# VH-VL binders against q09693r1to98: the designs that were tried, part 6

Target 1, 98 residues: q09693r1to98
Amino acid sequence: MKILASSTNYVLHNRLSNSQYEDARSKIVNFGGEFTNDAAKADYIFVNYSQINRVRRELRTIGTPLETCVSCKLIVKIDWLNEPKESLTPGNPYVIWH
Key: E = the ipSAE of ESMFold2; O = the ipSAE of ESMFold2 at other seeds; V2 = 0.75 times the mean of E and O plus 0.25 times the DockQ between their complexes.

## First folded at step 9 (VH-VL; framework fv_patritumab)

Design s5 (at its last look DockQ between E and O 0.93; V2 from the best seeds 0.66)
Fold by ESMFold2, look of step 9:
Structure s5 (fold): chain C 98 residues (1-98), chain A 118 residues (1-118), chain B 113 residues (1-113)
Amino acid sequence: as target 1 above (98 residues)
Amino acid sequence: QVQLQQWGAGLLKPSETLSLTCAVYGGSFSDYYWSWIRQPPGKGLEWIGEIDHEGSTNYNPSLKSRVTISVETSKNQFSLKLSSVTAADTAVYYCARLDYEWDYFDYWGRGTLVTVSS
Amino acid sequence: DIEMTQSPDSLAVSLGERATINCRSSQSVLYSSDNKNYLAWYQQNPGQPPKLLIYWASTRESGVPDRFSGSGSGTDFTLTISSLQAEDVAVYYCQQYYSTPLTFGQGTKVEIK
């Protein structure tokens, strides 16, 4: 199943080990998503935070404030990649911003 | 009321590992992010890093290679380890709570002076 | 890293007089999307941990006397104590929370003249 087909995806590396980061990238590819190293180009941003304003802080830290991502649809807790039973929609419990 | 109580060894030799523990009383442990902050004698404050109840950490890059923050959620405790200490690591170390949503600190422990001697 | 610089390093003020502390950040801490200044002030009395005074540059924390006020925007901020009292003898710190690492000013020591 290609639940991330036609999507461009970024993984915020804060609060992830190198192995967790690479695991998330692998899952995105396995789900049919395209990976980007530029948060400003992403449709979905995956994060290890439960509070949107801490994510905004970290995006400011790396020089790509959320507002520079004109294509971003959702910011999603990274644990969704472990249990993608429900499609990514604004109402999904793993979504912290839409 | 929320209270943070901290403890650990206050006197270390160079190359040893600093180890401090902070226990949280009177509030939710799982709803907040927790930090360690240090203050060298007569100097300003330096943020060391943050941790949540699941053990996920974010460290100050200046210390990242030597720092480990850990959590024991069943005890409402979090800890700091700083390896390979030198005299430059002599400081008062504070545990603190980040605000629920924002990155300023609303509750602080009393502080622990750690002295690294020769 | 956003560097925070306070001035002066120390300040002697007579009881009942105004104390003014400045804080400058190396880059703006104003987030244009919400129009908020990500700037806090702390008081550290002798032998005690820091205590939060002000956040969002000008919002007083609960229980903070109204003689404490914060102002400024972008890169330049001021903490004012309108009428210094004996319990206000402390070191004062600004802190930015715009980006990580979270950083503090070097402190301003306020003493009675």
Scores: ipSAE 0.574, ipTM 0.886, lowest interface PAE 1.9, mean pLDDT 92
Fold by ESMFold2 at other seeds, look of step 9:
Structure s5 (fold): chain C 98 residues (1-98), chain A 118 residues (1-118), chain B 113 residues (1-113)
Amino acid sequence: as target 1 above (98 residues)
Amino acid sequence: QVQLQQWGAGLLKPSETLSLTCAVYGGSFSDYYWSWIRQPPGKGLEWIGEIDHEGSTNYNPSLKSRVTISVETSKNQFSLKLSSVTAADTAVYYCARLDYEWDYFDYWGRGTLVTVSS
Amino acid sequence: DIEMTQSPDSLAVSLGERATINCRSSQSVLYSSDNKNYLAWYQQNPGQPPKLLIYWASTRESGVPDRFSGSGSGTDFTLTISSLQAEDVAVYYCQQYYSTPLTFGQGTKVEIK
């Protein structure tokens, strides 16, 4: 099964161009994931940040602070989508929160 | 200690583009987020935006259509361009470092007064 | 956007007396997940850039004298200078970092009476 099968995925648009955002969405689909426009419903949140507290700030900014995402399992640096050599687990180097 | 040194043109005509540069000394450039903040004479402070060492930016929505922040990582420098200036853009402009983890500012440049003639 | 409002705009205090500056945010800056207030205070002497005094509403930055203290929670915050010194003549700003855009109060000028 594909590496993102059975997952619901959100991409934080902050600090991405529209082209980068659409590219990330396409990769999620290619890896078998479903896309959501609501961060609070995601299993995985992909971000262009290396520090979790910046991500928490932006989730507060858009009205979906992290605590409202009951299903969220991992917050992942978006670069993982470019070369997903390792599966998404809490120990993955691209994971910044779990 | 970390030191931020800034420079750029201080006198502009309306419709010109403001251009400022900030150089970072004595610290890690790649581990931090960098910001521009401005202060009209005798007034409060306005956050303009932030950038990381890879060039990814986040701007104040009030200025986003006119602002470009860029980085020259090989020189530990970042810059501000503000297009289509008016007298309302007259201010002291500061470069500043965000704390490693949090969004308050622990080091500031000395500031550059930019005056836009009427 | 979170609007930050300071009071008073200007304050005159005798040397050695207590100065009190208030800051109110239009929305709570207390994050329930970590129970921290995302509020900082800055001092700006004439002709100088702002200098960080306090973060997390009440934590003094390294090298800041003990006479500076911060208090409050949620939407209401106070900066107190317990015994005003001549060097404390400055404009003081609060800043929220709960959400973007990062916003500052309009400032409070502290003068010697």
Scores: ipSAE 0.563, ipTM 0.877, lowest interface PAE 1.9, mean pLDDT 92
ESMFold2 (binder alone), look of step 9: mean pLDDT 93; pTM 0.946

Design s6 (at its last look DockQ between E and O 0.90; V2 from the best seeds 0.00; counts 0 for: pae E 3.2 > 2)
Fold by ESMFold2 at other seeds, look of step 9:
Parts: C-alpha cells; structure tokens; sequence
Structure s6 (fold): chain C 98 residues (1-98), chain A 119 residues (1-119), chain B 113 residues (1-113)
C-alpha cells in the first residue's frame, strides 16, 4: 500500500498544469513518499516525458543537471502514479532511466 | 517528405487573440514534438513553445501567461493562441518540427504567416 | 536564458572566397555527459523560413553542400563557407538547444562583395 515509503520524490513541473502537478504531489504523499522541491535530493524524479534527453535538458535548465542528483535511483513517467500496482524497479515500463 | 501548412488571420487590433493553425502532411505526427517560433520584421527568432501529440506543452516563460498551444491529433494539426496582443507581437509566425531522437533543433518549417497588430 | 551573440552582424565576401561567421553563447552548451555541443546553424534566404544546415556544432544536415562546415566548442562556434556561391546570400543564425527556452543568435547577413 505504501509503495513510496522511505523515498524522497521530485515532480518536474514541465508539461503539467498546476492541477496535474498538485495531483501528483497528493498521490506521492498518499503512497507514503516525501516530497522535495530540490531535484538533486530526490530518490525518484517523476516526469511528463517519455524521452530521457528532454528530461536531461530540463534538469539542466533548472540548474540541477542529472549528474548533480546524487541520490537519484529512477526517473519515472508520471502516469505510474495513476495505477501503481507494481513496485518501481529498473525493469518497470514507466521507468525511463535508472 | 514532411510538409507543414499553416494558416490564420494576419491582421489584429490590440487586445485581440492571435490564432494560427498548422497541419502536418507526409510524416508521423505522433513521433515528434511541434513548435511555434516567431520573427519580428527585420529581427531574429523567438521560440514560443512546444507540444506533443498528447497535448502536453512546454512554453517560453516570457510568453507563458498569454500562450496556449493545442493539438488536434485526429487531424494532425496543432494551433497557437496568443491573448492580449500588442504591436510588439507583430511578427512572422512559423510552425516547425523538433528533430528526430529527442533533439531540439528544427528540421522542417512552415512557410510562415505574417501577423500584424495595429498600433 | 542562454544568450546567443553572433559576429559580425553583416559581411560582404567575394564570390568563391571564404566567409566566416562567429557565434558565442553566454554559457557553455557542451554537455559533459555525452561530450556534445548542443548548437545548430540555420540559413534563411529572403522570404523563406530558416533551413537547418548544421547540428551538434559540426554535423551537416543531409543535402547541405560540403562547403558549409561548423567548428568550435563550449561557448565559441564558427560557421565557415569555404567558397561562397551566389545562392549562399542569406542570413545565418546559430541556435542552442542545451536549455529551454531555445534561443537563437541575432543573425549574420552574408552578401557578395
């Protein structure tokens, strides 16, 4: 049930409306995760991109290139939050980087 | 190959909403990101924003409060609306395709539409 | 925003001679993770949309004549036309795609002397 327990999570706001962004934050909390406003501290980064190089571009844009995210384990398509039946692993179809 | 055709009204008054449409022919609509770019007369180019087939957008922060880019995937079309226009919005507006494989250079362009906002 | 500055604003070059256009970015566009320069060059003929010439700073787009070449790294880039032809009279723009917003240089007009 608490599949994000003990995780620190960041949501990249690009390509999300304000309501989509707040919905994602609410789901992370409901799944037991903590939210961070600093991508460099996240264990998981949730994104509305299917393409890692565009995520890398946006992380560079906000001043936290992927290389500075020392704790990051996975970058995940945000739609995973809608039906998180399977735990996040590198083989999960919503994971675009690990 | 790929061709972009664009249309919309070319003459506006201040405070009106600019509205342009771009139709994509001869290629895959769903595999690419699509952009609007503008060029004031005699000046350089400004990126307005991007959209994909799902309707998700990323805008230039300088314009984001006034810009809406939309997609009609069943027609292979995307559109630009820019609200509350002023004379500073007078420009040639281009639709363009972002390059293959996640790369953000522009490989195909529409022919451009001059939009003039009266002073 | 990464500001792109071109020099010169215009130049006149004799037919068959070399034209050199410079582009400087306000921040490096070299990404250390893949060692690529996120820089493109465009040609815009009068009354036409821009046409892609070069990407990754030095890779020619398909169908671009080999007299066009790009060089440089980090913040300093050059577009070279080795032997200017009449059809090369145009405005040339550099563009970075390292960060958003995507930004362009102000353009360099090339004319035959």
Amino acid sequence: as target 1 above (98 residues)
Amino acid sequence: QVQLQQWGAGLLKPSETLSLTCAVYGGSFSDYYWSWIRQPPGKGLEWIGEIDHSGSTNYNPSLKSRVTISVETSKNQFSLKLSSVTAADTAVYYCARLGEYEWDYFDYWGRGTLVTVSS
Amino acid sequence: DIEMTQSPDSLAVSLGERATINCRSSQSVLYSSDNKNYLAWYQQNPGQPPKLLIYWASTRESGVPDRFSGSGSGTDFTLTISSLQAEDVAVYYCQQYYNTPLTFGQGTKVEIK
Scores: ipSAE 0.460, ipTM 0.861, lowest interface PAE 2.7, mean pLDDT 91
Fold by ESMFold2, look of step 9:
Structure s6 (fold): chain C 98 residues (1-98), chain A 119 residues (1-119), chain B 113 residues (1-113)
Amino acid sequence: as target 1 above (98 residues)
Amino acid sequence: QVQLQQWGAGLLKPSETLSLTCAVYGGSFSDYYWSWIRQPPGKGLEWIGEIDHSGSTNYNPSLKSRVTISVETSKNQFSLKLSSVTAADTAVYYCARLGEYEWDYFDYWGRGTLVTVSS
Amino acid sequence: DIEMTQSPDSLAVSLGERATINCRSSQSVLYSSDNKNYLAWYQQNPGQPPKLLIYWASTRESGVPDRFSGSGSGTDFTLTISSLQAEDVAVYYCQQYYNTPLTFGQGTKVEIK
């Protein structure tokens, strides 16, 4: 089963090494997700932050403030990719925004 | 009643590595982000970067190639290293707390450490 | 980077008179999602670290006297000291926290005339 099937996914690079970033991208693909380099087009945004307002700050910084993302469903802590037992829903413990 | 105490070497020669430490008292270390900020004599303030209790960092791009911020969570301490210093790195260096849990203004500051790099 | 420009670079004000400091950002720091201005003001007395005065453009930090007030929105902001006291002789900085890197104005030195 592909837990990220039919999803478009972005990884915010802030606070990730290049190795951690590439690992996250690889996991997204392995879980059936499509990767985008444009946060505004993502269904899910994976982040190494626990605090939504700091994520909002970084999205503003890259020119893609959260309100411009038409498709955005969830912002998710990156560690979910290590433990994807639970589907991504608003109630998921790794979700920091919905 | 949060207090930040900072220390480190104040005199360096060109090409040496600046090393400063900040200890946090009277508050939660893990609920906040921590920053280093510098001020050259008679000049304004420059944000260097931030770190949280997990050791994850975010740096000012202007300094990123030379800066390392680290944390010793068991001691409620975080540190700054700035490599390959020049006279242009002469400044007062401050540690500071980013404001309440999610906000990026600085509500508590260390007393500052003057670091002089000989010319 | 969002550039922060203060004016004037320095001013001299008589005790008990009003001091006004302006801060302009190179782009808006008003976030439409929460309708807040991501702007702070700091006071730095000689030989001391900066001290937070104002955040959200107009909210005074705890313990800050009510003679300090902040106003403005978007790109244009003002710090006002309604009746200057001797202890208010300092350099004042604005700071944006809308984007990273976090950036400060160049400072405004306030002196007694």
Scores: ipSAE 0.409, ipTM 0.844, lowest interface PAE 3.2, mean pLDDT 91
ESMFold2 (binder alone), look of step 9: mean pLDDT 93; pTM 0.951

## First folded at step 10 (VH-VL; framework fv_patritumab)

Design t1 (at its last look DockQ between E and O 0.97; V2 from the best seeds 0.68)
Fold by ESMFold2, look of step 10:
Formats: structure tokens, C-alpha cells, sequence
Structure t1 (fold): chain C 98 residues (1-98), chain A 118 residues (1-118), chain B 113 residues (1-113)
């Protein structure tokens, strides 16, 4: 069973080039995750930010403030997709919100 | 105490590329987000975009197709390029630092007037 | 985009009198999660860059005199200078940081009457 099996995943496009965005989407699928274009339905939101407040700002910008994502478990720095050494848990160093 | 010093060409012809540089003194470059903001004569302020030390950018959608912000982290510098300028791009251009946590601006450069002639 | 509109465009006030500047956003900048208003005020003296005065609608930046105060919530905000001093001659801007693009009001010029 792959490391993102049974998860629904969103990638926030801010601060990513189109190629970085597509690369992240490909990695999610390769790791067994399902991709969503709706942040409000995601279990995990991958971001190129180190500070949660700026992620909250961009989620407000796209009309899906964090409060509308009742399914969201973790907001994760996107670099985790490059080195998924540990499973996604609240204690993972790449997690900025849980 | 943080100081921002900016420079670049002040007179451009239509279709040229605006290019400005901002150098940061007396503070941590890598801990903050850095922005360019412009002010047309007699008008209000417009946020252009932001950059961090890694070179990752976030732009105002109204300008995104023409804007490039870049960073030279080893020199504590970041720059603005705005392509295909017109008279509407005439403004004072400021570099500024975002607060460590929040999206207001705590330090500003002195500004550079850029005039686009016809 | 959240549009910010200030009133009046200009204001003449006698030394020692109160100056009142209004700022209205096209959309609420009050975030329900933390119950904070994502609004800042700046002062721009002639020939100088803007300087931060107020954030979170009512919190003074360090070093800002207590004659400056901010109030309001949601879409309507006020900057008050309780006793105008000569150095307070400037253009004042509100700014929202609720969402991107970050946007500013058009400015209110305060002059000595």
C-alpha cells in the first residue's frame, strides 16, 4: 500500500511554477494518493509556504478559507513530496498545521 | 535597524523593461518576505508582488504576465523587472519588507520615480 | 480583489484639533477564525515613503504616538488623530491583508487649516 493511499490531496499553486505544480501532482498519484481541485475536500494540502498565516491568506483568496475544509487533516510543506521518509502525521517536520 | 536602499533607471521609453534593485542592510534577509509596491503620481499604492530568499514569488494577478521579481541572496538584494512598459507604468516604485508573520509592511525603501515617456 | 475606499480625499484641521479618516473595504476583512480585522494604516509625509502606524485595525506600531488610534470592524474603519500636530501633515492610507492582492485605499491628505 503506497504512502498516500486512501488520501485526497490538494496542491496550492502559489509560489510554484507550472512544472513544479505538475511534478507535485504526479508524485501524489505515484504515491497512491487521489488528487482534488477543491481544497475544501482535501485530507492534505501541500503548500510552498513555511508560515501557516500566509497559507490561510491564500485559501481566503481562492474562496475556500481553511474553516470550510472539514476534511483537512494536515497542511504540509510541498518538499515532503521530494523526500517522503516518514508518514504524514501531526509530528512530521514538514507539517505546518494539523 | 533595517534599511532598504533602491536604485535603477528612472526614464524609459514605451515597450522597454523596467529594472530596479533593492539592497537590504541591518537585518535578516532570509527570514522575511520582500515586496515591490508602486504609487502612480497623485494616486494610491499598488502591491506588485513578493519574494522569499529561495526565489519563490507571488504576484499581483493584474501584473503577473509582465512581472519578474528575483533575488540575489548572497548580496541581500532583490530586484523587479516589468516588461513592455507604457505610460500607465509611470510611478514611484518602493521596495518593502513584510512583517515577520503578517502581511503589512514595516520597512520601506525611499522610492524610485520611473517615468515612461511617449 | 478587495477594494479599499477612503473618505474624505482631503481634510484641513487646526493644530490641536481632532482629525478623522474613514476607510471602507468592499468585503469584510474580519477573519472568523481568529476574530481579527486584517487592516493596517500608514502615514506618508511629503517626499517620504509610507510608515506603518496601526495594524489589526487598532494596534499601534511601536514608537507611534498615542494620539493615533484606529477603530472599526468588518468593512468600516476609522483612523483618529486626537490632537493634530504639525508633523502629522501627511497622506494616510489604509491597507487590507485579508487576501491577495494586498490593496490600499486611495489616500487621505491631512493639512493644517
Amino acid sequence: as target 1 above (98 residues)
Amino acid sequence: QVQLQQWGAGLLKPSETLSLTCAVYGGSFSDYYWSWIRQPPGKGLEWIGEIDHSGSTNYNPSLKSRVTISVETSKNQFSLKLSSVTAADTAVYYCARLDYTWDYFDYWGRGTLVTVSS
Amino acid sequence: DIEMTQSPDSLAVSLGERATINCRSSQSVLYSSDNENYLAWYQQNPGQPPKLLIYWASTRESGVPDRFSGSGSGTDFTLTISSLQAEDVAVYYCQQYYSTPLTFGQGTKVEIK
Scores: ipSAE 0.596, ipTM 0.891, lowest interface PAE 1.8, mean pLDDT 92
Fold by ESMFold2 at other seeds, look of step 10:
Structure t1 (fold): chain C 98 residues (1-98), chain A 118 residues (1-118), chain B 113 residues (1-113)
Amino acid sequence: as target 1 above (98 residues)
Amino acid sequence: QVQLQQWGAGLLKPSETLSLTCAVYGGSFSDYYWSWIRQPPGKGLEWIGEIDHSGSTNYNPSLKSRVTISVETSKNQFSLKLSSVTAADTAVYYCARLDYTWDYFDYWGRGTLVTVSS
Amino acid sequence: DIEMTQSPDSLAVSLGERATINCRSSQSVLYSSDNENYLAWYQQNPGQPPKLLIYWASTRESGVPDRFSGSGSGTDFTLTISSLQAEDVAVYYCQQYYSTPLTFGQGTKVEIK
């Protein structure tokens, strides 16, 4: 079964070129994940930030503060999609929030 | 003992491209986010955008179509380009460092006045 | 965008007297998750770069004299200089960091009466 099977995923576009954003989307699909355009509905939020507080800032900016995402399990650095050797768990080095 | 030194042309004609550079001394370039901020005469400060050592940027939507911030990590430098300038772009331009964690600015350059003739 | 409005635009105060600067945000900068006010204050003396004074609305940056204090919550904030000194002649700015774009007040010029 694919490593992102049964997950709903959001990619925060901040600090990504259009090419990087599309690459991330393609990798998520290849790993069995589904996309949402609504961060509040995501299981995983992929971001190009190393610090959770800046992610929280951007989620406030788009009107979906982290507290509105009932389903969110992990916020993950986007680079995990390049080297998904370990499953997404709270202990994964790419996870910045759980 | 972080120091930000900035330079670039101070007088432009309409339609030209503003170009400023900021060099960072006495600190870790790769651990922080770096910003450009401007202040038109008699007006408040306006955040232009931020960049990190990898070259990833986040821009003020009001300026995004005309702004490019870039980095030269090997020189601990970052730069601002603002295209298609008008008199409304006349301002003092500052480079600044964001706090390690939060989005306030703990070190600032001295500022560069850029005047765009009418 | 969150608009930041300062009052007054300028203020003349005698040495040793209190200076009070107000800052209002167009929406609350108090984040319910951590109950913190995402507000900073800066000082810019003539010919100098801006300098961080206060963050989290009321926390002084290291090395800032205790005559500077910040107060307020939500949308209304105050910077107070309890006993004005000659070196306090400057323009003061508030800044919100609750959301992007990061936004600043227009500044309040403080001078000696």
Scores: ipSAE 0.574, ipTM 0.878, lowest interface PAE 1.9, mean pLDDT 92
ESMFold2 (binder alone), look of step 10: mean pLDDT 92; pTM 0.942

Design t2 (at its last look DockQ between E and O 0.96; V2 from the best seeds 0.00; counts 0 for: pae E 2.8 > 2)
Fold by ESMFold2 at other seeds, look of step 10:
Structure t2 (fold): chain C 98 residues (1-98), chain A 118 residues (1-118), chain B 113 residues (1-113)
Amino acid sequence: as target 1 above (98 residues)
Amino acid sequence: QVQLQQWGAGLLKPSETLSLTCAVYGGSFSDYYWSWIRQPPGKGLEWIGEIDHSGSTNYNPSLKSRVTISVETSKNQFSLKLSSVTAADTAVYYCARLDYTWEYFDYWGRGTLVTVSS
Amino acid sequence: DIEMTQSPDSLAVSLGERATINCRSSQSVLYSSDNKNYLAWYQQNPGQPPKLLIYWASTRESGVPDRFSGSGSGTDFTLTISSLQAEDVAVYYCQQYYSTPLTFGQGTKVEIK
């Protein structure tokens, strides 16, 4: 029914204002997703980066290197939350890692 | 060949706002991240933050409450504002370009000495 | 934050002799997923802007003379100038890019003895 139903979601705060961060959290809930404050437990990680190596750096910074997130399926550009036209799959143009 | 030219006021009084501008010549502005870095006298270099062409920033947490980095993409320029300066903010300030992929700096401006006195 | 500590703070070396600068990080900057050391070296000659010398701990930037070399892994890194020249008088910095904030060593001033 809802596009993020049954998912656990993390938002990387880097390069987001507090307003943008809270907006992303609200959208996740409105789309049926559950929010987590622990990147290592997320199914999806939403980011304001287009290059995966910069996301890897920030995940190292917070102590949750990408290789420790055994549940993570996709890393997704945050803008997908603004216009969720296609479901989240590895082929989705907003996905930068899978 | 990329060239970074920087300018701004070099002498400030305590509580004023530091304001520096960096103009980028000879390269793509929109494809890269841009940074400010400073070095107080007798101390190491301190990364202040980064910005991309869209205006999205990532700041050093130690300075985040006082720092604003901004872009003027149509002019290929980015700027630093540091509010509420004290003598501790006396430093040479550099603008620099991050490598296309990684977080080391391949081109640097000449540096601007900013002295806070009163 | 990852602290970067250089030694010595200042180094005087005779022309043509080997100069060695050490850089230690408070945490490993070796990323196990790609097996790379996220460590760079910079040179700033008097009156000049800083210049990238080395990245990935040991990869020389284009146009840098081959008397400059980098070595080390994990937390302990070395910049070596095999035969010091007059133009090598500068301050040298190491920098980690493993995590944010990006951090630099305090610098090592190299002079001709």
Scores: ipSAE 0.497, ipTM 0.858, lowest interface PAE 2.5, mean pLDDT 91
Fold by ESMFold2, look of step 10:
Structure t2 (fold): chain C 98 residues (1-98), chain A 118 residues (1-118), chain B 113 residues (1-113)
Amino acid sequence: as target 1 above (98 residues)
Amino acid sequence: QVQLQQWGAGLLKPSETLSLTCAVYGGSFSDYYWSWIRQPPGKGLEWIGEIDHSGSTNYNPSLKSRVTISVETSKNQFSLKLSSVTAADTAVYYCARLDYTWEYFDYWGRGTLVTVSS
Amino acid sequence: DIEMTQSPDSLAVSLGERATINCRSSQSVLYSSDNKNYLAWYQQNPGQPPKLLIYWASTRESGVPDRFSGSGSGTDFTLTISSLQAEDVAVYYCQQYYSTPLTFGQGTKVEIK
């Protein structure tokens, strides 16, 4: 069972180059996850921010404020995708919101 | 007390590249986001973009195709390049610090007037 | 983009009298999650960079005289200078930080009548 199996995943493009963005999407697929282009449908949102308030701002910018993300369980720093040693849980060091 | 000191060439010809540098003194460089903001003569303020110590940037979409903000973390400096300038880019350019948590600006440089000749 | 519109563009006020500046946003800057208005005010004296006066629509920055106050919610905001002093001659800007791009009002110039 892959580490992102049965999850729907969104990648916030802010502060990512196009190649970093595509690399993150590729890793999500390789880990068994599904993509969405709609943050409101995601179980996990991957971001290149360490402060949740910055993420909240960008979600407001794209018209899907965090409160409309009914499925969202975790907001995760994108670097987790590089070395996913631990499953995504609220206690994971890469998780900035749950 | 945090101080932002900025410098760069103030007179450009059309099609040249604007280049400004901001040095940060008396505070933590790595804990904050840093921004460039410009003010055309007699006009309001326009946010250009932000950068952190790792070099990750977020730009105003209106300028994104021409803007590069970069950082020299070992010197506590960040820089603005704006390519292909025209007279419309004539403005006072400010470097500024974002608040630790929120997106308002608590410390500003003194500004650099950049004039693009016709 | 959230457009910020200030009124008036300029005003003249007698020393010691009240100055009132309005700022209107094209969209609400009140975030329902924390019930805060993402609105700041700046003062720009001639030849100087902007200086932060107010954040959260009504919270005064440290060192700002208490004659400056902010009010309003949602889309309509007001900066009030209760008793204008000579050093308050400046251009005043509102700024939203609800969404990117961060945007500013066009400014309101305050002069002595």
Scores: ipSAE 0.458, ipTM 0.857, lowest interface PAE 2.8, mean pLDDT 91
ESMFold2 (binder alone), look of step 10: mean pLDDT 92; pTM 0.934

Design t3 (at its last look DockQ between E and O 0.89; V2 from the best seeds 0.00; counts 0 for: pae E 2.2 > 2)
Fold by ESMFold2, look of step 10:
Structure t3 (fold): chain C 98 residues (1-98), chain A 118 residues (1-118), chain B 113 residues (1-113)
Amino acid sequence: as target 1 above (98 residues)
Amino acid sequence: QVQLQQWGAGLLKPSETLSLTCAVYGGSFSDYYWSWIRQPPGKGLEWIGEIDHSGSTNYNPSLKSRVTISVETSKNQFSLKLSSVTAADTAVYYCARLDYDWDYFDYWGRGTLVTVSS
Amino acid sequence: DIEMTQSPDSLAVSLGERATINCRSSQSVLYSSDNKNYLAWYQQNPGQPPKLLIYWASTRESGVPDRFSGSGSGTDFTLTISSLQAEDVAVYYCQQYYSTPLTFGQGTKVEIK
């Protein structure tokens, strides 16, 4: 239960429709996580990218380069929210950066 | 060796929708990101947007309200639609592949001139 | 948006002489985390699509002759053709890939005097 308990979570909007974005936010809350609109404050950043370098590009675009996120622990492919079978750890298959 | 072949209508009237298709040969469609880039006659290049095999897109904000990029993964094809065209949309339109890791373009189609009558 | 400005707009150079093209970005394209300049150069011969020449500001793409070199960092970049050949008559573009939208310079046309 509460697989995202005590976490602060950001969803990178790039490559998501508004409906997909809202769905991701709902899933984060349903899993016990807090949502933030500021990537720099997040513990986890959920993304619709498989390649970290494009995520780093988009974080630079929004003015929150990855190095400014002092609390960020993991960058995670957003599909994890659909079927969270394992807790988020650096070894999780959906994690693309830690 | 990768080759991009593109086609579509070359002459449009104002308010019509531009529609172009790009087919990818000789490479992995699903491992790469694909883009449309345009070049007004005698002018520079403008990035329109990118798409991956799942259909997820990222558009230039200047065109976002009028652009749709789509993919047909089973055919290794992706397409551009640009609605409500004006004479300012007259350009050569290129499809291109982003590098595997980075955001520069390593393969380009031959281009399609699209002219919007005034 | 990061604006890319090239100078000059056009350049006439004698065969075998040095051609120099400048590209300036409105913001730094040097990413401090990896110390790389997110800058590429393209050649567009008449009637053809652009062709990648250089990435990371100074790394030549495979098959590009060594007379092409790139230099610079941050906001100021240079493409140099050390000994201009007839086949080098083209328009040259810089492109930043530091952030989206991906943006190009307006181009520099290189011709033989």
Scores: ipSAE 0.527, ipTM 0.880, lowest interface PAE 2.2, mean pLDDT 92
Fold by ESMFold2 at other seeds, look of step 10:
Structure t3 (fold): chain C 98 residues (1-98), chain A 118 residues (1-118), chain B 113 residues (1-113)
Amino acid sequence: as target 1 above (98 residues)
Amino acid sequence: QVQLQQWGAGLLKPSETLSLTCAVYGGSFSDYYWSWIRQPPGKGLEWIGEIDHSGSTNYNPSLKSRVTISVETSKNQFSLKLSSVTAADTAVYYCARLDYDWDYFDYWGRGTLVTVSS
Amino acid sequence: DIEMTQSPDSLAVSLGERATINCRSSQSVLYSSDNKNYLAWYQQNPGQPPKLLIYWASTRESGVPDRFSGSGSGTDFTLTISSLQAEDVAVYYCQQYYSTPLTFGQGTKVEIK
C-alpha cells in the first residue's frame, strides 16, 4: 500500500547533516519502508550525489562495495523522499543506478 | 585554462583559527569538486576534504572535528577554516581541483605557508 | 584507511640514466568492477605545487614527456623515468583514489648523482 512497503532502505550519510539524515530516515518509515544500517542488505540506497562514481567510491570506503549488495535494486537521489510522486522504478528521474 | 588563486593569513598563534580562500578562474566551478590538501615542511601530503558548488562536504576523519570547508558559488570561491591550531598544523596548504569524474587532482593552487608559533 | 608506502625515500641517479620508484598500497586499489587501478603519480619540483603525471597507474597526463611511465597492479606500482633530465629533480608521490580519505605516499626525492 505504502510507496516503500516491503523494502529495506539505506541512507548514505555522506554530505548530509545529522538533521537531514534523521529527516530522511523518518520519511522512509512514514512511506512504509524498513531501515537498515548495512548497505549490503538494502533494496534501495539513498544518496546525496548525482554521480555514480562518487557513490561507488564511498561504498568502497565504508567496506560495502556496490558489488556486495546482492539485493540492491536502485541507487536513488535522496531528494526523491521530499516529493515521492512517482514509484521507484529504473526510469524514475531520481534513480542514478539500476 | 584553469587557474586557482589562494590567499589568507600565514602566521597564527596556538588556538587561533586558520582561514584560507581559493578563487577559481577559467573552467566551470559548478561541474567539479574542490579540495584542500596540506604538506608539513619536508613531509608528505594530507588530504583535508572536498566540497562541491552546493556546499556539501566530505572530510578526512582525522581532521573532521576541527575543519570547515565552505563555498561562495557566486564568486567561484571556496574556503578552509581549521580551528584550534597547534604547531602540528604548520604546513603549506593547497587548494586543488578533482578530475571531472575521478578523485585525482588535475589543477593546484600555488600553496600558502601557514606557520603556527610555539 | 589505505596506507601508501614509497621506496626508496631518496634516490640519486646520473643524468640520462633510469630512475625507478616503487609504491605499495596496504590494500588493493584494483577495482574488480571496472578492472582499473585507482592510482596516480605526481611530480613536485622544489618550491612548486604537485603536478599530475599519471593516472590509472599507467596513463600519462597531457603534456607529460614520454620518459615518464607507470606500471603495476593491485598493491605494487612503479614510476619509471627512462632517461633522467635535470628538470626531473623533484619529489614524486603516488596517490590512491580507491577510497576516502584520499592518501599519498610519503614521497621519493630524486636527485642528480
Scores: ipSAE 0.552, ipTM 0.873, lowest interface PAE 1.9, mean pLDDT 92
ESMFold2 (binder alone), look of step 10: mean pLDDT 93; pTM 0.946

